# Designs tried in a protein design chat: VH-VL binders against Netrin-A (NetA). Part 38

Target 1, 267 residues: Netrin-A (NetA), of Drosophila melanogaster (Fruit fly) (q24567r46to312)
Amino acid sequence: EPRACIPDFVNAAYDAPVVASSTCGSSGAQRYCEYQDHERSCHTCDMTDPLRSFPARSLTDLNNSNNVTCWRSEPVTGSGDNVTLTLSLGKKFELTYVILQLCPHAPRPDSMVIYKSTDHGLSWQPFQFFSSQCRRLFGRPARQSTGRHNEHEARCSDVTRPLVSRIAFSTLEGRPSSRDLDSSPVLQDWVTATDIRVVFHRLQRPDPQALLSLEAGGATDLASGKYSVPLANGPAGNNIEANLGGDVATSGSGLHYAISDFSVGGR
Below, E stands for the ipSAE of ESMFold2; O stands for the ipSAE of OpenDDE; V2 stands for 0.75 times the mean of E and O plus 0.25 times the DockQ between their complexes.

## First folded at step 17 (VH-VL; framework fv_iluzanebart)

Design G3 (from M6 with light chain Y94F; at its last look DockQ between E and O 0.63; V2 from the best seeds 0.78)
Fold by ESMFold2, look of step 17:
Structure G3 (fold): chain C 267 residues (1-267), chain A 121 residues (1-121), chain B 107 residues (1-107)
Amino acid sequence: as target 1 above (267 residues)
Amino acid sequence: EVQLVQSGAEVKKPGESLKISCKGSGYRFTTYWIGWVRQMPGKGLEWMGMIYPGDSETRYSPSFQGQVTISADKSISTAYLQWSSLKASDTAMYFCARLDTYSWGQGFDYWGQGTLVTVSS
Amino acid sequence: EIVMTQSPATLSVSPGERATLSCRASQSVSSNLAWFQQKPGQAPRLLIYGASTRATGIPARFSGSGSGTEFTLTISSLQPEDFAVYYCQQYSSFPRTFGQGTKVDIK
């Protein structure tokens, strides 16, 4: 039975341009740190030294178990703009997944948003929210499915249980009309994108006991941060104000975002 | 380095056609919008429209819709602005510029040097 | 379309002094506002986007502020190379529109 008119799914992110808002070592040598087994291990990044550089192009190259390449952000602070990754697919694709592979020993993002554009980056709409605090940070319940009348809406997934090294979004999972996508204009529009933007809001807390200690001690280094985030289909453009939690990356912790692969399944 | 190089100055008569070019280099041409801006003699800047070379999607300012054609040839990393019949009022400097959509801002971060078009009888 | 009105049309300022340029939108553009500098015989140069974010390579003496309908470009301690025409542009609503420009002249 011939199906020659249906294109194969591919990694639409392969060799696609990716721009990061923050890259470790972009303004000179910087210190970054990783935590493994309660032990802090710090290193130096420097974009002028190929052996110590972690550029955004590492997100869409090929990796293997012996030669993992990473993008690394600058260490996060209790203030400032969110770290973002912006990927241009070059044309409209129907997307089936977005996957971020963490680097070895990388701190896990706790709160993040995937946005999509259908107009080549001129406007953006939420595609997926991730957080251990979906309701508090994004005003949304944690859920894995939608009703038929809101299949076109972004959900928020609780990240407390996902695989340690991978963050994955299936664009059609839990959406009632997904079994008959060819007959659903709503879901066909939902999966269509020209660009993907990932916005990181918060790293996962490295130690629950440290959180309790900070709350009890009142030593929160909160720098109020507001972020302007365009939303798709807003008549005047919308702004989402968000605060960074100061107690997650305070006092030179060196924690940062580190991703080895950014893949996007599409056709 | 990112560079936009425009075609040279043109002297034309009313009624003639014209196609001016803007060649991009030093970046992936197909994933940045290229906009066109007119500046009439002694006047300010006017946004005319833009094209996404990857799939040739175009957007025109209403003031210029139907007055010009914006196109691109991605195989040679070149965008074009074209008139089918020039008027004396088309005398102006024309700039191309690259739109940065990778940040939250949408700034025209790199500009061509401009093409002076003079239309007179 | 959104009309962008700049004031004053010409601003005379002595070197080393502060210049303040205004840009008003006919309706809210949120923070979707850019500032450009243009010197005679040159292409425009992006200074500010997002109302307040400096573009790469722009000196700290340039700062932008405002949101909604009222915006300001401030140039502290004017340098000789800062005497130029300055334009604002909104990109909140299609079509993108420029203001008519403010010329900053030496006093």
Scores: ipSAE 0.759, ipTM 0.886, lowest interface PAE 0.9, mean pLDDT 82
Fold by OpenDDE, look of step 17:
Structure G3 (fold): chain C 267 residues (1-267), chain A 121 residues (1-121), chain B 107 residues (1-107)
Amino acid sequence: as target 1 above (267 residues)
Amino acid sequence: EVQLVQSGAEVKKPGESLKISCKGSGYRFTTYWIGWVRQMPGKGLEWMGMIYPGDSETRYSPSFQGQVTISADKSISTAYLQWSSLKASDTAMYFCARLDTYSWGQGFDYWGQGTLVTVSS
Amino acid sequence: EIVMTQSPATLSVSPGERATLSCRASQSVSSNLAWFQQKPGQAPRLLIYGASTRATGIPARFSGSGSGTEFTLTISSLQPEDFAVYYCQQYSSFPRTFGQGTKVDIK
């Protein structure tokens, strides 16, 4: 019997193209601020300056711990569209994991969705939901029992897990047929993708106590930003109107997404 | 700058074979669909098909299936449209276009200048 | 295949006036609709995708609306350069299909 050479798992994202919907400094010099130890540090990003640029290519470049490269979004304004990263794998892979490494001192996304495509971006389906409020935002329980009947469905998990700097999605974890993937066409189809899209919906609110000390400037009312992600080909999912409740204090003014590594395990 | 440059106008006789080209530049050619659109003289646009150059996955309109061949050479960032045997009815302008799938839409955002194919006896 | 029907076939409008173009799908295409402009001797230009999103570099006077089977392209104030043929295209299913076009000419 031809031993199906199980191809070695590779980082399928390495040197793969990533398109970001938002990049700091893409429209000219832009100010962004970081928060560390209750101190605000503000910098300027500019895509025309390599030393002040945070391009999407940084997501799939060679990781060097001594020289961390980052992609940064534009500062999230309450009225802004959801920030999206789209990774094209170029071919079909059976995916085992998706990992996002946050940049140092980057705020953690509170809510995000990973989508996959099997047809090079012609259609998209939810692959994994992340939220501290799975039911509220996505209408999904945070801990759903996975059986053989639903092992091909996206789950929702709380991102508040202890590893603050990494968001990890294991495509096979908790799925009954994962032990015999080769015998499960359904699960094989589930893990197969040509493209991955990450949609960031919400940043974790910094500790209100830390922000109160920094209130010099006027609280721009971030309350009105309807983040509706039109799900292209998915069932008419509920427009999650994230009613960002009007608590004045979390001026997301200056917060941005910053990712240093986008890794995808696959064969 | 993203550009699609098509091969020049063609004058052919019925029964002749033809292969026209569309060269992409200024972007990663392998990660965008390239579509072909026919426009007969004084008529509207007709979607013929498209190819993903990365793996050569191809989609055809049923009307053009078996009538034409869409191919790509990713090494030179070029897509092709070919006929094995031209007909007078193949006389048209042919456009290639890049499909942007990185937005939530699927728009042909960049177009070639078109290739006029004239088939006459 | 999904048949796209545009109306009117020809729309005569004066410069500065509003132009409203209609596109109908034979079945629902959700928001998977694009609008193109084509001038004589030129390639089509993408105006709108996702039924309502303007493509990059498209003037604000162009707007798209609608969902399902009924779609509208609106030019709020027609400029001299806007006299062209406009096509809608669905990309909800294969094959992708275009409308027959609406010619916008000067009144």
Scores: ipSAE 0.893, ipTM 0.954, lowest interface PAE 0.5, mean pLDDT 88
ESMFold2 (binder alone), look of step 17: mean pLDDT 90; pTM 0.917

Design G4 (from M6 with heavy chain M50F; at its last look DockQ between E and O 0.65; V2 from the best seeds 0.76)
Fold by ESMFold2, look of step 17:
Formats: sequence, structure tokens, C-alpha cells
Structure G4 (fold): chain C 267 residues (1-267), chain A 121 residues (1-121), chain B 107 residues (1-107)
Amino acid sequence: as target 1 above (267 residues)
Amino acid sequence: EVQLVQSGAEVKKPGESLKISCKGSGYRFTTYWIGWVRQMPGKGLEWMGFIYPGDSETRYSPSFQGQVTISADKSISTAYLQWSSLKASDTAMYFCARLDTYSWGQGFDYWGQGTLVTVSS
Amino acid sequence: EIVMTQSPATLSVSPGERATLSCRASQSVSSNLAWFQQKPGQAPRLLIYGASTRATGIPARFSGSGSGTEFTLTISSLQPEDFAVYYCQQYSSYPRTFGQGTKVDIK
């Protein structure tokens, strides 16, 4: 009876360069908001002030419980807004996991894709999908059946559970040939990457009470440049905008992506 | 600030060897492809190939495969273009450029000043 | 290999007027197209990537459009510093290829 070969893995993302498509405060002071247990708190980011900056290097630096460092995107305003994080590993690695740790009290992602490259960023293929609407957004069923014929394909998982502070992808979990990886060229290619790109598509909608409080107040910091959002929608209003309410973060809410750690297990 | 600084102009005879350099600074040299582009006198731009200095992966345009060698020394943040035997038709301006692969677009966003190579008897 | 064809070869335009440059690919390159400007004695400068995205520091008067096989660079209200040669480049397929250039001259 054969035994599985257990590889030694390290965090290949430690001190690796990460580039974000959007960083809070990069074009001057901006307002961002956090939502926890029906409560909202808003703050200011500014990349010119080191005490109020949230750069991408925070994703792959050393974190500890006494000094959590965060990357934060600019506030999201629409359903078509995509924010990306691109991590360069510097060489080919065989990967076992990709983990994103949310910052404390951060708004939660709903829909996102992890891509990989094997050619140092020249081309990209899907690695993992996450969404509450896998079929509608990505054309994939949630929790696909496992078998040798589809063990090398990207799957879609639902991450809308409350209290999830980590978004984790295990590259080999549920894949039959993983126990015999040395004899599977297909899975060896599947786990190989030089770069990882995370694309955030949507945030989870805030709790109904938090949304009502935000809309009832209707105000935003004028310095941040956002507008008030009315509470009432009707059939005579803009139907397209009403239909997008569930898929789009509330405008003027200060919602954004905030990640404290981007970890990649590899060898 | 991001800079690519190329070696100085060269005057050579046919049959001689040559290695010109491109030194990058102000960014992480090992995680950006460095490309080489030829411009013959009075002509347009031709992509010759590029190298990823982190692991020395190299790709050549078919028109230049076997004609030149592209290499890098990441310890001194320098990429190279070299010929084993120059021809008069190699007379041209040669640019190095950095490829930005961190967006979905792949633009050559920073360029060296160019190295003029003149090959004549 | 994808052949990129630019037209016209030379474009004469008065300062303050609109310039329109064309670039055609021999097969679809989707939106994987870049535009470069080169002034005499200088290295090329990236203007546009992704067919329509302006590179950092490029004035708003430069805009790109198109997808597939036909692409356009538009310079609204041409300035004296815009007289140069312009190149398109596709990066959809190996090898990367440039067009032959369009020279924008004073009319």
C-alpha cells in the first residue's frame, strides 16, 4: 500500500512583491468605513501620512497580534468595479494553499477569483472562484462533484457565511490524484505557478440594519466627495439601479476591500 | 525613480562580438520582464525578445532567434544583449524596456536611453 | 505572426485640430494593443495600453478605441509637442509586433 509523499512547504508570499490596482488614499485623503454587528465606523486614509496609510506591502510583511498591518482599497462605488492584487513569486512553485486574511472589522467579499500564471504574468488562468452566485457570475455550480476527469479544473465555493475572517483555497483538496501527485503530470501542472492574481468583484451587502442606518442618515463626508443615497425605490424609478442593489455595494457607504495577510504555501 | 541605463555607443567591425547592457534601478529588477527593441536607421521598432531576471526565463522573436543572446545578472540588476559575430546589417539603435505585467495591459512603461551600434568595415 | 498595419503613413494636421490614427491587425488581438509616441532622438513613450487605457502621466487629449482588428488613436486639440511618430503594438500573440508607424507632421 503506497504512502503519500508529503512535501515541505513555506510561505512563498513572504516579502514577495504585491501590486494592488487600488489603494486607499493614493490620490489624497479618502474616507473609508467598516461595518460590524450593525454598527458603522468611518476613518480617513492618506498615503502621504504613514500613520494613515494602508499599502500593498502590508499583505506580505510580518504580522503579529499586537501590530496588524493592512492593505485597503479605495472605496467601491459600483458593480463593475474590480480590484486586483497581483503577487509575484519570482520562480515556479508547486502550491498547496492561497489564504487571504481579512483585516479586523473589514467589509466582507462576496465574489472573487484567484488566477494563476506559469509564465511570469504574461497569461492567466482561473485557479479558484468564490461567490454566493457561482452559476450566475461564473457559470459554475457550487461545490462541483469530484472525480479524476475534473480534478484539474477551477471550482467555485460560497464564502458568504458570517464571521468568516479568512478566505482559503487548498489547491489539492478533493482531488483524487493528490495522494499520488508524483505520478500525475496533470496535477503537477495544476499546482504550478509563478504568480497569483486575486480579482475582487463584489462585496457582501451589509446587514439590513446597517444598510438602513446608512441610508437613513443619507450623509457622507463632503471632503470624501460622496453623495447621499435615498431610501425609497419604486417601479417608476430607475429599475436597472434597483435590480443591481443586491449585487452592488451601497454608494457612499465607504465599503472597501481590506486584507492583512496574503499567504501562499509552496515549494 | 525607475530608471534603465544602457551602455554607451559602440563602433565595431563585421565578425566581432559585442555585449551591451541595461541596468535597472528604482524598482525590484527581478520581477519585471526586460525587453530589447531594435530600431534600424530611419525605420520602425522591432521587438527582439525579453528576459525575466528572477529565473532567467527568456523568449525570442523568431526573427532574432539564433541571431542574439539575451541574458541577465540579477545580482547587479543588469540585462544584456549580445552577438557572437556582428554583421553590417546589425547597425541600429537598441533599446531596453521594462514590461509591466501587474495590470491586465502589458505596456513597456520605462525605456532605456538607447545604445547605438555601428558595424562597418 | 500578427501583422500590424498603420495608416496613414504620414498625417498632416494643424495645431489645435484633431488627429486620428488607424491601426489594423491581420487577426483579432482582442484589446491587447498599445500605442507609443517617439520623438526624434528619443526613446518611445507608452501612451495607451489595453486599447483604451491611458498610461500614467499621459494628457487627456490622447484617447484610444477599438477591439479585435481595428484600432484608433485620437489626439484632440493637437499641441506642438505632439508632432512625432506613433506606433501601435499588439501583445495578444507571440511574437509581439509593432506597426510600421504613422508620422504626424505640421500641416
Scores: ipSAE 0.734, ipTM 0.870, lowest interface PAE 1.0, mean pLDDT 83
Fold by OpenDDE, look of step 17:
Structure G4 (fold): chain C 267 residues (1-267), chain A 121 residues (1-121), chain B 107 residues (1-107)
Amino acid sequence: as target 1 above (267 residues)
Amino acid sequence: EVQLVQSGAEVKKPGESLKISCKGSGYRFTTYWIGWVRQMPGKGLEWMGFIYPGDSETRYSPSFQGQVTISADKSISTAYLQWSSLKASDTAMYFCARLDTYSWGQGFDYWGQGTLVTVSS
Amino acid sequence: EIVMTQSPATLSVSPGERATLSCRASQSVSSNLAWFQQKPGQAPRLLIYGASTRATGIPARFSGSGSGTEFTLTISSLQPEDFAVYYCQQYSSYPRTFGQGTKVDIK
């Protein structure tokens, strides 16, 4: 029986094309702000200036700890447009993990969804949900027991582990058939993908105490931003209009997504 | 700048073979679907099929399945539409178009200029 | 296949007036609908995708609405360059199908 040479696991994302729906400085020079040690530092991004650019290619370039390259989104305005990263693997891989490394001092996403495609982006399915409010935002429990009957379904996990600069998704973790993937067509299908899409929905609110110390100039009434995440073109998932009725207009003024590395383990 | 440039107009006789081309530039050709759309004279648009140049995965409309062959050469960023035996009814404008799958929409966002194929005895 | 039906076949509108084009699907296509503009002798141009999202470089006077089986393209104030044939296209199922087109001509 031809021993299927189990191909070595590789970072399938290395040098793979990534398309970002938003990139800081793409429409001209833009101001973005970072928060470090309760201090606000603001900078200018400009895609025309290599020294001030944060292109999506930075996500899949060679990681150098001495020279961290970042992709940055445009500052998130209250208008609630989801920021998306789409990685094309070019071929089918059996995925073992998806990892996003945050840039230094980057705000952590509170809620995001990883989607996968098996047909080069013609269709998408949820692969993993992340949220501090899984039930509220996605209608999914944060800790769902996984059995053989649902091991091909996306789960929701809480990303709010405060100290982690990495968001990691293990595709096989907690799945019963993971020990014998070769004997589980269902699980093989589950881990197979040609493309990965990350959709950022919400940033973690900075500690309100830290924001109070910053003499916020005129609080433009960001209150009315119905973060209706129109999950428009995903499969007919429940448009949970998250009536995020909560008061704290976190002035998302200046908050943005910033990722230094997008890595995907696969064979 | 993203561009799709198609081969020139063709005048053929019934029974002849034909292969027309669509060359993409200004983007990663291998990571976008390329579709073919037929437009008969004075008629609407008809989706024929598309190909993913990266691995040559191809999908056809049932109406065109077996009638045409869609192929791609990623080395030269070119997609092809070919007939083994042309019919007079194949007389039409043929467009290639890039499919944007990176947006939530699957829109044909860039189009070739079209190739007019005339099949007459 | 999903049949796309556009109405009217021809819409005569004066410059500066609102044009409303309809597209109906024989079955639900969710929001997987695109609108194209085609001028004589030219390739189609993408106007709207996802039923309501304007493509890059498309003027704000173009808007798409609808979901499921009923869709509308609206041109708020028709410009001289907007006289063309408009096609809707569904990409919810295979084969991908276009409407028969609506010709917008000058009144």
Scores: ipSAE 0.852, ipTM 0.923, lowest interface PAE 0.5, mean pLDDT 88
ESMFold2 (binder alone), look of step 17: mean pLDDT 91; pTM 0.919

Design G5 (from M6 with light chain R96L; at its last look DockQ between E and O 0.63; V2 from the best seeds 0.75)
Fold by OpenDDE, look of step 17:
Structure G5 (fold): chain C 267 residues (1-267), chain A 121 residues (1-121), chain B 107 residues (1-107)
Amino acid sequence: as target 1 above (267 residues)
Amino acid sequence: EVQLVQSGAEVKKPGESLKISCKGSGYRFTTYWIGWVRQMPGKGLEWMGMIYPGDSETRYSPSFQGQVTISADKSISTAYLQWSSLKASDTAMYFCARLDTYSWGQGFDYWGQGTLVTVSS
Amino acid sequence: EIVMTQSPATLSVSPGERATLSCRASQSVSSNLAWFQQKPGQAPRLLIYGASTRATGIPARFSGSGSGTEFTLTISSLQPEDFAVYYCQQYSSYPLTFGQGTKVDIK
């Protein structure tokens, strides 16, 4: 029997094109701020300046620990626009993991969705949900029992796992047929993708106590930020109007998404 | 700058074969669908099919399935539309267009200038 | 296939006036609708995608609305350069299909 040479797992994302819906400094010089040890540090991004640019190509470039390159979104203004990263693999892969490495001192996303496409971006399906509030935001329980009947469905997990700097999604973890993937067409289909899309919905709010120590520059009234996640145009567009109740809009002024590495394991 | 440049106008006779081209530049050619659209004289737009140059996955309109062949050469960032045997009814303007799938919308965002194909006896 | 029907076939409008173009789908296409402008001797130009999102470089006077089976392209104040044929196109299902077009001409 021809031993199906299990192709070696590769980082399918390496040097793959990534399109970001938002990039800091794309429309001109822009201010962004980082928070470290209760200190606010603000910088300027500009796509026209290589030294001050944070392009999406940084996500799939060669990782160098001595020279960390980052993609940064525009600062998230209360207007609730979801930031999206779309990775094109160029061909079908059986995916084993998706990992996002946060930039140093970058705020952690609280809620995000990973989508996959099997037809080069013509259609998308949820692949994994992340949220501290899975039920509230996505209508999904955070700990769903997975059986053979639903092992091809996206789950929701709490992003607040201890590894603050990495978001990891294992495509096969907790799926019963994962032990015999070659015998499970359903699971094979589940892990097969041509494209990955990450949609960031919400940033973790910094500890309000930590923010109180930072002199309140002009509180732009972020109060009206209806984070309407227009999940409108995805096939499963449940308009989750997250009525985020009136809790203290910590001035998300300056918060942004920053990712240093987008890696995808596949064969 | 993203550009699609099509081959020049063609004058052919019925029964002749033809292959027209669409060259993409200013973007990663392999990661965007390229569609072909027919426009008969004084008529509307008709989607013929499309190709993903990265792996040559191709989709056809049922009306054009078997009537034309869509192909691509990713090494030179070029898509092709070809006929094995032209008919007078193939007289039309043919456009290539890039399909943007990176937004939630699937729009043909960039178009070639068109190739006029005239088939007459 | 999904049949796209545009109305009217011809719309005569004076410069500065509002133009409203309709597009109907034979079945729901959700928001998977695009609008194109085509001028004589030119390739189509994308105006709107996702039913309501303006393409890059498209003037604010162009707006799209609708969902499901009924869609509208609105030109708030018609400019001289806006006299053209407009097509709607669905990309909800294959084959992709266009409307027959609406010609916007000068009144």
Scores: ipSAE 0.839, ipTM 0.914, lowest interface PAE 0.5, mean pLDDT 88
Fold by ESMFold2, look of step 17:
Structure G5 (fold): chain C 267 residues (1-267), chain A 121 residues (1-121), chain B 107 residues (1-107)
Amino acid sequence: as target 1 above (267 residues)
Amino acid sequence: EVQLVQSGAEVKKPGESLKISCKGSGYRFTTYWIGWVRQMPGKGLEWMGMIYPGDSETRYSPSFQGQVTISADKSISTAYLQWSSLKASDTAMYFCARLDTYSWGQGFDYWGQGTLVTVSS
Amino acid sequence: EIVMTQSPATLSVSPGERATLSCRASQSVSSNLAWFQQKPGQAPRLLIYGASTRATGIPARFSGSGSGTEFTLTISSLQPEDFAVYYCQQYSSYPLTFGQGTKVDIK
C-alpha cells in the first residue's frame, strides 16, 4: 500500500551541546585572518575576552544575516590532529539532514567526514564524506550510484566550484527505500543517531589572488591541507587513517575553520 | 570545575536494601556516561556498569547484571547504585566516574571520592 | 570478556629512575587502552587513554605505548608522588575490564 511522507522534522541541534576539539584563543590570544576582495584582514581571538571569543556555543544558537555568531578553530597546521565538532542529541533521532553554515569570508572545508553514533559516543561510523578528491582521500567514487544493495552506505560528494557557504547532507536523498521509510528497517537504522561528529581534514585552497596576498604578508605554504587523525571509537568502532595531501600552512597564514550554524533535522 | 560527590559511608546488615548516590556538577550531566566501579578490600578495580543520564540507557557487566540497579535522575544531576538485598560479599568501596567520549579515545576522567559500604552481621 | 594481565605485580624503583609497567590483553583491543593511578585512600586518576594520549594535566614523564595486545606505561623520571598502584583498562569491548594492578614502591 502507498504511504505518504509523514511528520515534520525539527532542528534537533538547537541548544544541544557541541564540543570542539579546537577553539581559537582557548590557550591565549591567537591571530586569525579573513579574506575579502583579495584583501587579507587579520584579527585576534582570545577566549578570556567576550568581544574576541568564538566558542562552540555559537554553532547551535540563533543566527541570521543581521546577528551572525561564529565558532572559530585555531589556525590549522599540517602536523596537528584534525579539527572535530561533536554534537550530542541526547537520545536517538531519525535524521533527515545535517547542515553546516560557514561564517562570512570563511573558506569551505575541502575534505571532511560526518560520522554518527547510535550508542552515545561509544562508537562511530561514517555517515557522509565530502572532498574534491573522494577517490584519493577516502577510496570512494565522487558520484557513487545508490541502489538497494548500498542504500545504507556513506557516499562521497565532490566539491562544487565556486565555493558555496553552506555544507548540506540529506540522509535519504537518492536512496530507493526512502519513499517508504516506515517499511524499511535498513533505512530506519541508517538515519538513526544519538550523536554527530564532523571531522575536518582539509581547508579549501584560497583563490590564487588570496594566496599571493598571504605570500606577500608573511605567507605560508597552502598547497595542501594534508593531515590525518586517529579515529577512536568505543569497544567496537571504525578506524580511519587516510593519506591526505601535503602539509597545511603554519599559524602565520591565519587560515581556520569558521562555522556559524550546525543544524540537524530529526524526529 | 567538574565534580562528582558521592553519598557517605554505609554500615548495613545482610538482607537490607541500599541506594548510594553520585551527584555531578560543573558540566552537562546528561551528555556523559556515568560508570560505577567496585573495589573490594585489598583488591583491584571492577567495572560494574554505566548509565547515560540523557535517556537512561544502561550497560551492565555480566558479573553484576541482576545484582544491582543503576539509575539516574537528570533533574538533580544524580546517578544511583542500588541493591535490593545486600550480602556480606558486597562489602567494598564503590566509585562513580564520568566517561569522556568527546576525545577520539575514551577515559574515566573524573571520579567521585568513593562510598564505603560495609555489610556484616 | 577480555582479560587484562599486568606485570610485574610489584615494581621497586628509586626516585629519579625509569619505571616500566606492562599490560597484556587476552585479545586485541587495538588502541582502546587507558592507564590509571591510585594512591591509598584515593580515587583512581586517569593518566593515559588511547594507549598513548596523556589526559589533561598529566605530566610529560608519563608516557604510554603499544597496540593490539601489548601495552607499556613508562615513567621516565620517578617522583616521590608517583609511588602508587597503576591499572590498565580496555574499552574495546564489553564488559570493560581492568588489569589487576602493578604496585610501584620505593626501592
Scores: ipSAE 0.728, ipTM 0.878, lowest interface PAE 1.1, mean pLDDT 82
ESMFold2 (binder alone), look of step 17: mean pLDDT 92; pTM 0.940

